# VHH binders against Manganese-dependent ADP-ribose/CDP-alcohol diphosphatase, part 20

Target 1, 321 residues: Manganese-dependent ADP-ribose/CDP-alcohol diphosphatase, of Oryza sativa subsp. japonica (Rice) (q8h5f8)
Amino acid sequence: MMAVTNGVIHASSREPLFSFGVIADVQYADIPDGRSFLGVPRYYRHSISVLQRAVSTWNKQHNIKFSINFGDIIDGYCPKDKSLWAVQKVLDEFEKFDGPTYHMFGNHCLYNLPRGKLVSLLKMPTDSDRAYYDFSPCPEYRFVVLDAYDFSALGWPRDHPVTAEAMKFLEEKNPNSDKNSPDGLVGVDRRFVMFNGGVGKEQLSWLNDVLQDASARRQNVILCSHLPMDPGSASFAALMWNYDEVMAIVRQYKCVKACFAGHDHKGGHSVDSHGVHHRTLEAALECPPGTSAFGHIEVYPDKLLLVGSDKMADTEMCFEP
Below, E stands for the ipSAE of ESMFold2; O stands for the ipSAE of OpenDDE; V2 stands for 0.75 times the mean of E and O plus 0.25 times the DockQ between their complexes.

## First folded at step 4 (VHH)

Design s8 (from h3 with S52R Y56G D102T L103M S105D G106S E108G; framework vhh_7nfr_2)
Fold by ESMFold2-Fast, scan of step 4:
Structure s8 (fold): chain B 321 residues (1-321), chain A 122 residues (1-122)
Amino acid sequence: as target 1 above (321 residues)
Amino acid sequence: QVQLQESGGGLVQPGGSLRLSCAASGFTFSNYAMSWVRQAPGEGREWVSSIRGSGGSTYYADSVKGRFTIARDNVKNTLYLLMDSLKSDDTAVYYCAKVSWTMYDSYGFDYWGQGTQVTVSS
């Protein structure tokens, strides 16, 4: 980096506090290439090659302290009897990284495997079947990982009370017979589709407690979720059902600087009215052979810099500390 | 028992038109998105078009966009593909496919029909 001060060119020597790797929507399956419902090509086998390149790249870099997988580790079209093998194959690739990986699950993980099995397989740092948690890689920063399917129609067994309540919620919000259709829904109401979910009351209360503590400690907070939480950062149909309730809690505190998500495969970036950055990460699944979508984020006291590969766009996210 | 039955294929000259139909039974048709998928000689199956359960949203492969129209009649439990300006590259067996809600946002289909042959040749 070069700068000019008083007409003199100086090299910038400002180093990040640390960096971390990011990848979203690997959606591996040992099946032929296909397409999304909207016709976008999907490369189910090649997605693991994207992950292999990510791990190799992170291992060659200085100061990559950990990585975050933004969910959908295997695709819903992975044969059910091959799902454990597919998850383990992907996890074996993450294990080659010279640091821990923090995981969350998405809708495609949940199509194939029960919640409790996923929490165990993904080694979520919880003492329960809870799929939300927080960690601090340094005193200045706190990471909060949300369970975006805590309140959902697909995140729990078919006969579970949460499933029944979520189906009732969808019946009230979405008049379509096909609850995966946003047809006739206007603006942000298009998010009320079955492949999305939301954050339950217990998790909202937990989030408030975490942010109160982080605020008292003067930490910068980075929120991580499979589902996007800002209309400017993603298609309306990809938004978390109750992103507005999550953000109402966030807005009570100045400590949250950025929210990262997967799920909307084309990616996106917005800055909301309170100065919070929202970055939706481009999917590994939709990379043609020879191309990639992964990156690392350099963490500074007053900004985050996403350095992306190929489809993942570089993004500078400045804020007041 | 889910059944999908395609019809309307045939031999047509380049620039011609055909209307394919798919009669569906054994499930609540209006609750499911439907798709047309084709398989050209010597090639794998490729997605052509999809329509939501309500009929309000339609999606097309780049190769057919502007030439093909997907439609449905939820009263008659019938899916249609209206094909205009047919090209030799459109020669394929066309399959009707039912999309599952659990795999709605991914490639893949619950059930396939037997197919109907479309041949575009002079």
Scores: ipSAE 0.018, ipTM 0.433, lowest interface PAE 6.0, mean pLDDT 88

## First folded at step 7 (VHH; framework vhh_7nfr_2)

Design t1 (from m14 with S50A; at its last look DockQ between E and O 0.54; V2 from the best seeds 0.00; counts 0 for: pae E 5.1 > 2)
Fold by OpenDDE, look of step 7:
Structure t1 (fold): chain B 321 residues (1-321), chain A 123 residues (1-123)
Amino acid sequence: as target 1 above (321 residues)
Amino acid sequence: QVQLQESGGGLVQPGGSLRLSCAASGFTFSSYAMSWVRQAPGEGREWVSAISGSGGSTYYADSVKGRFTIARDNVKNTLYLLMDSLKSDDTAVYYCAKAGTYYDSSGWYFDYWGQGTQVTVSS
């Protein structure tokens, strides 16, 4: 039981502008408990209870304006004939939240269902079939949700040009016969595995435009992605393929204050050289019965405060002046 | 059909050594990571060791680190576990497990298991 030393979050006497709920990697499946390759227990059925507790907790707080799901609502081991059922089951639990939930998908979602179907089921607030979008819960803040599998070998049809390009990319970057294996890859190059992805050119351009507009409007921006975008915030194998390109855009704008992600399960936090906070969230899937990994973030003009449950660490993220 | 068959278990004295084997068939062996998992009487399953498809990476539980060695022969489609300095606490049924086709940052899933081989460490 690694005692997550709950750092004494000095509650500033000021009321937050708003708060929002966060949860990642529920990875529900109606299958027996299992273990990862490294022996980490996975509680596939119990994970939905974590979500239920999250929603219940958020509803009781009455000040949670919205919630964000950071992807992987169902597990890849969900039987294929039950994928839709399982997705709907999880979504029904999210719908019990007294507010909107903003969704993104992860690799496990894409193992189960095609991209287009997921975009529809998750009711992403997009004007198209794209899986990236932005929203502003208040004039002072803008949230940007990235599709981290925009450029990926997952979720696209096999004969789709993106699939071909992604596979070619993997062939170049990962010499292993199993493209999900990071064997032989060193450092951040370990991210070049098939279960990851990247942001495509069009989305990068879109991101730039959004950030430019946000900057002009003097908004603080919070980036959301299933895949982490900073090597200090997650294992190297969990990183977005082109996190560097994304961050190259981000660095041009002072308005981005934090990036949140899932996917890595163990959680992490870093501050990059530009003062942007990166917080990778702990996975609900890895919570044994009676324990939880979810949180809410209190938003202030000058900081974010993540208040976590049992296995999610509290994190204060102060903005650089 | 995927098949995994463990062998090499038996009775050994404390401090002794055993070599377990797992014969694999029905899949491209070299393309998948493999693990050893054990279950002692009345206890849950405990992950012991893992090896990548290529064999380039190995992983061990703290309880066996320095004593056990995982290896594989991809030509023979065989997984091995060399167990040295065996202790009474190592008594268990040992299973070989195949990595699944789904991946995340926490690594591979297990989708297939062998029937297990009994290892008993007793004086």
Scores: ipSAE 0.056, ipTM 0.520, lowest interface PAE 2.4, mean pLDDT 92
Fold by ESMFold2, look of step 7:
Structure t1 (fold): chain B 321 residues (1-321), chain A 123 residues (1-123)
Amino acid sequence: as target 1 above (321 residues)
Amino acid sequence: QVQLQESGGGLVQPGGSLRLSCAASGFTFSSYAMSWVRQAPGEGREWVSAISGSGGSTYYADSVKGRFTIARDNVKNTLYLLMDSLKSDDTAVYYCAKAGTYYDSSGWYFDYWGQGTQVTVSS
């Protein structure tokens, strides 16, 4: 609201309901710097410095209620005899934050450790080896963390039924002998690669129940996933296998306002046909020494404001409550 | 076990051409991306080029783009690097490298390397 005092006009500013920190794709490893297949430099050791700056910045602000880690905390090329050490090293930095951190894992985590070990180490608030959950930081908002590798060829034992079903799915969808290659696949079908995954039927049913409950409570819902769910916010090869099934559930309700993701290191932002914001967060791994990719999100009744560092772009996400 | 053997290096004048070959064995060649990496004296290894398992996608460092061509023959299990318009800065040992198992949309780790072949560009 505006107020007038002694002929001077003062614009009032709204305070956010809360703020939370975000960081994605730290992909730490104690190995020499490398490059992507597109030649983009990767700074495996420096990425933990990006996280250290994020935690320090969030603590100095004193108003960051929690943080969310969008997965891939260690790189798949971490030496396997160092996987536990590297995860613990990254987690020790997260523990320096003055609030809770909500974690998810991505493909690079699953290259290093079994999913059950990761759920335990990351202290995910679940009572199973499934890595999906929800929480409500205030009455007006519900956060949903999806397990984007629930249905996947990664993170399950080789003889597990899920592994068998995922490999059959890939055989049907991807004709390449290298199942990590999208060669010859067109448009969004390029997502059918082994390093991606999807949401299983039990998780889809759970998501529907959570959204139904959140809608009944008139909560705004924020979805969080390692894998992006809209082609406008990410490269086709980075998309969740069954993003269409997830979004079909989402569009039955008005409560979901935004979806956040990692995985596609260059980031992105789109608004889908139903007004849902999709924001893919820029990766910490690709920050040259001295630069950062992290931020915080100020949450309002009718918008989200991402305040990013260096490589992470500021983003305003307005919606109808 | 995995074996990678490079050949085709040598002494070439500036502006000249060479074709490097890498004979591969001990793995299903067509299932893995392959790369050329070079190392000049006293320097770290520099990525040069990569090619997908099928050969459908090729990638080049900016320093060689337009001058070098990576190719593979999945029948002969052989990787090639066709090098044109060679410069003194191209002088290095060239290594053939095999991609590892773990991928993302932007990164490979190369888990096996050949012994290398020397390319020297000098008059």
Scores: ipSAE 0.125, ipTM 0.546, lowest interface PAE 5.1, mean pLDDT 89
ESMFold2 (binder alone), look of step 7: mean pLDDT 82; pTM 0.825

Design t2 (from m14 with W108Y; at its last look DockQ between E and O 0.76; V2 from the best seeds 0.00; counts 0 for: pae E 5.0 > 2)
Fold by ESMFold2, look of step 7:
Structure t2 (fold): chain B 321 residues (1-321), chain A 123 residues (1-123)
Amino acid sequence: as target 1 above (321 residues)
Amino acid sequence: QVQLQESGGGLVQPGGSLRLSCAASGFTFSSYAMSWVRQAPGEGREWVSSISGSGGSTYYADSVKGRFTIARDNVKNTLYLLMDSLKSDDTAVYYCAKAGTYYDSSGYYFDYWGQGTQVTVSS
């Protein structure tokens, strides 16, 4: 591939600033294969083999500096007396990667273990028991990991104030007695289901501060969340409850270039009305034996290139630096 | 404690119709999505259709769409499958399935099945 710039002819290749690995929705459990409500096959045991292949591939790939796990490392149907064992089994596989892994919560993890235990087990880089954080792998880039279940009915004790407020919110937004059902909800309102969640007010304030700082430093920002934040990149029932509040903050700045998510197992990609890329990553759980869903993202000053395996589609995400 | 009991199967000629019923007890029926799943001789279980707890949303496998109708009666705690234009390929044991507690964006996982009712479409 040849390019000509400023009177010098170069091969079109350039090296990324760095690369990082991605995987979503492993949902491991030591139970027989099953099916979702819509009949989609689920391969609970094979999903850890997908993770093993991802780690092996990243270790052999030059310049994979870190990986990001987009949540739901174990399935909610994991037997409760085996929750800790299953989480540790999956985390032991992540630890075989030759770099740090950055984790986030998904709903299936929260069905299995309390939030405080998960923050500790996942080794989230936070000085508090909050489950959101940011980091800069190089001067040009800032990564922000959101806690999409900060405001939710999941992962808090049943009598916790957050649980009470989340259930009140769902009562106001969702007419169904089954709050996991989106029946009767139209368009993006279908997201108001109990298995989703949102970003709390303290986290929104923190996000604004992080983006203000990143903008002042002229960094490109990548947001990471278990829940998708754009209706073009996911089904309506998979969206974060208050994606609109998060994106309203994002719109105050030019620094955010992409948002990555899991949760919607089929994946998706969109560019929103303000030029932000939204990429929902395909799930490992739904990979038939012998297939994979993982990838790595090559990071450039003016684009991101997702190089996916089997079910995870390659995606080029160009932007103004 | 959860009980799902299917009935209404039988022998039918190609092109015929049947109505399957599933009596539910031991849980609040209207709070859970329900499905029909079938298993032909020597085959794995095949999803047929699903219905939301309220009955407001219905879904069908391509192989049965336009021929089968899923319905529920939340007063009688009964799930139905109305099968029209039956074909030999529809021969199977039909199971009623209850959605589970643990949810994701792909829908509910099935955590209970009934004993099944045999449907035989003889050529």
Scores: ipSAE 0.295, ipTM 0.644, lowest interface PAE 3.3, mean pLDDT 90
Fold by OpenDDE, look of step 7:
Structure t2 (fold): chain B 321 residues (1-321), chain A 123 residues (1-123)
Amino acid sequence: as target 1 above (321 residues)
Amino acid sequence: QVQLQESGGGLVQPGGSLRLSCAASGFTFSSYAMSWVRQAPGEGREWVSSISGSGGSTYYADSVKGRFTIARDNVKNTLYLLMDSLKSDDTAVYYCAKAGTYYDSSGYYFDYWGQGTQVTVSS
């Protein structure tokens, strides 16, 4: 029982510019509870209750402008004939929120449904079938949602060029017969597993353009991805394949203040060498009955304040001047 | 069809040793991580140990760490659990479990189980 020392977040007397809800890795499935490879309990049915509590809480607060789902709304073990039903069931709960929800998908989503279908179901605000986008809830802030599986062996047709390229990449980077196994891989190289992905070249270029524009407009930028992009914020096996390329772009711009992610379940926080905060969110899936893992983030001109529920740790993220 | 068959359970005195085996068939054994899970009477299932497909990585619950050893023979398609210094609290049905094809940062979860083998530690 790791005593989450509730650090007394000194509420600065200033009202936030806005607040937004956050939740990750609901991984709902109508199946009995289970355990991970390492024995971590998984509460597949209960996870939707976590989401329900999140939405209820956010609605009661009346100051949550929008919410972000950091992927994996359903679990890979969802029966395939129930995938659409399960996705819709979870989405129906999100729809009860008194505001928009911005979605991204994770590997478990992609185990269930093809990429194109998920883009549609999740109603991503894109002008195409792409799964990355940006939005500005106010003039001072821009949110960038990345597709962390843009370059991946998941969600694309088997005969798709991206699939072939990703598999080739995995063959080069991961010598294991099971490409989901990080066995024998060391350090950050453990990220080269099939259940992860990366940002493609086109998306990287897009990111650069977005950040350039944001900088020109003097906006603060918050990056959102299912996959973590800093080794200090998550287990190595959970990292994006090309987090270094993404961060190489990010580092060129001072406007990026924080990166949020899911996928790792246990949560984490780091500040990289450039002062960018990385916060990996705790998974709703791993909450036993009566407990929750969701939060809201209060946005200030000079900081972000994550206020978590039971299993989500509070985090203050002060911007470097 | 995936089949897992446990064997090697029995009655043993405290401090004794047992070797459990799990014969696997119906899938490429070496391509999947495997686990042992146990269930004591009236209790829920407890994860005991896991081993990667190659056998290069092993993991243990704190309750068995230092006493139990998980191993596999990929040529024989067999999973093993060497149990030393057995305690009364180790009394349970022990199940062999196959890792599923889906993975996340928390690891594989199990898609197939054996019928189990009874281990009883009693004086």
Scores: ipSAE 0.095, ipTM 0.615, lowest interface PAE 2.0, mean pLDDT 92
ESMFold2 (binder alone), look of step 7: mean pLDDT 82; pTM 0.818
ESMFold2, look of step 12: ipSAE 0.157; ipTM 0.588
ESMFold2 (binder alone), look of step 12: mean pLDDT 82; pTM 0.820
OpenDDE, look of step 12: ipSAE 0.064; ipTM 0.563

Design t3 (from m14 with T101Y W108Y; at its last look DockQ between E and O 0.83; V2 from the best seeds 0.00; counts 0 for: pae E 5.1 > 2, grease 26.2 > 24.2, SAP .676 > .668)
Fold by OpenDDE, look of step 7:
Structure t3 (fold): chain B 321 residues (1-321), chain A 123 residues (1-123)
Amino acid sequence: as target 1 above (321 residues)
Amino acid sequence: QVQLQESGGGLVQPGGSLRLSCAASGFTFSSYAMSWVRQAPGEGREWVSSISGSGGSTYYADSVKGRFTIARDNVKNTLYLLMDSLKSDDTAVYYCAKAGYYYDSSGYYFDYWGQGTQVTVSS
């Protein structure tokens, strides 16, 4: 039972430095409503309405500087011949936002399109075809967006070395014939399933460099990933393969204040042993008609305040001094 | 080609029992999770139960929990649903569904369905 600490959002009399919108797991598809393997309802067509409401709300607030999409804009169940259309349809809705949207992709995106195509379509601000990047909306803050499928069996060509390595890794870590099944896996080892991924060595090195620079500049860092990176913030099966390696780097620096993720759909929040907040966002896909799951985060020098819509829980994240 | 064929449906009195079977072919049966889904007249499809590829994990809707048992025989490529203590509300067409390759933390998709078998619970 992930204790959703209903933190009483004390309205601090202080104006935020800036605010930004957040949404995760829209997973749009032009298909009838369905259910997950566990029986959770999925509203594939309605999910785009959630996004529309998000954009509308953000635009009305006039103080949302940018937004972040935490991946999975389209669902893997989208017919393949409609993948591009569906992606564009969702992206067109994001474009209605009065500001930039920073994107990352999830496993459902990768089920539909190759990673290179997604990097292009999502207009990731990278100098290459890489899917990880950083940006600073102000001098005091830096956002780091990770590619959680950098090391994965998804989105790479079948004959790509990464695919082979990832499959080998899965073979070693998951003995099941169905590599998407966590059966028999215990605890955090349940994360070793095919629908997850990890951060590659090069990206880890990059992350270290970015955090070092941020630290030197006295910036607060917000880490963004499709996959959660703390066992307290999500189901074990939803965790990044090498969350421990990522966090080992993060722990070397005091500048990282929070990590945000999607993928798990249920939402969650934890504070790790180093005082870093982990917030897994609720999925837009699981919102029945008339309900929403999106939010905005007010950024302060000493805290983040997530203000959620109907199914997204408010969360106050105070930084450790 | 993937094929799923349900059988075992019929008319049963309240409190009775039925065993549904789903014969699967055209894919490596043991590599995929399977589910039962039912549809009552005038109602939408309702998830009933799921079982992992290995059979090691089972899941049930609250409406059938304690009464229904999902099982599989990977040697025979067959999915089963044992239904005990049947109620009038259990009247529906029951479908077996194959989990697709697509997955997230909340579960599998269903990429193939059988034609269904009618279960009628009536006095």
Scores: ipSAE 0.040, ipTM 0.441, lowest interface PAE 3.2, mean pLDDT 91
Fold by ESMFold2, look of step 7:
Structure t3 (fold): chain B 321 residues (1-321), chain A 123 residues (1-123)
Amino acid sequence: as target 1 above (321 residues)
Amino acid sequence: QVQLQESGGGLVQPGGSLRLSCAASGFTFSSYAMSWVRQAPGEGREWVSSISGSGGSTYYADSVKGRFTIARDNVKNTLYLLMDSLKSDDTAVYYCAKAGYYYDSSGYYFDYWGQGTQVTVSS
């Protein structure tokens, strides 16, 4: 539609409230290219080039206010004497973005460095080794970053109570001697593998408090987690251990409109039974040289629009505000 | 020390069959996924097939599906590749590869490779 005011022609358009950049599973390492056991090529060195293109692209676009890194910034096969160097190399690229970047843990980060070191290096706004927080980029929206490895066999000291409890949990849920194998597990039970994790009791209580406050303020909430929380948006083996407990809290409120995740490198999208969008982001690690997997999300009062690159698919996520 | 030793390669006519073996030592064989990967002269490495530690799941590249069978014997610590209906395009050095410890939802990075066994399919 067109309108004329004071001799100037105005085109009717709808502008986003803001936009933010997204990238997942960079999994950088200075090692030769490889393959997963499913035969999927992995481009460990090229993945930092994907990040460089993402940052350059975001800097050239108007209204990219911040970016979110969905975890796994370096690969678990990064040589251990190079873990700190590799993390810093990736973070130096993020620092070239003209805005803040919000980070989260993935399993490959935790293979490389202790939780406390990662929280500090990633500048997470937390006072502990736990890595969950929230922020509001504008009055209408609240972002919640979950720590999907809060309860896990990864990233805690070997003698830590969480490690012991997680190992006992896996022994009860997964009959395989290789706890990273989902063989013989059916349906969503395939998620009970050592490379996944979950949200602990304190974090669940915190999440409820945040959503209660966001509802009182009439905010739309976007959840961000390394691990997917809906079986329609990811393979069963990629799901958070206790996604059902997280989503039970979400169902008590109407404020959560979307959940974004990484971890499942092929990506996915679903709308759950309560109208929440679940979008699993495609991995940078699996981009052949010259290709990309990153994007930006345009945020509207009643939808999110993911504008992806190459391997990251465009996605429209409509909802009731 | 992890050791992977391939054998069973050779010269074969198109349409023929070969059985490759990989003797594994220096690690708990049944705890790790294994793969076959091949490399033709002047080419990059091409994934052929994978099998889970228990043997319960198997995967194949489209180019070999229906013709090749991966198997393992966790008592003898041996990985196998049964190759049927061989074609000239199957000519390559075939490598046995061991999965590493670090996992994600799409599987494993392979951290040890054998020295390879030559397969040549020629009339």
Scores: ipSAE 0.139, ipTM 0.567, lowest interface PAE 5.1, mean pLDDT 89
ESMFold2 (binder alone), look of step 7: mean pLDDT 82; pTM 0.827

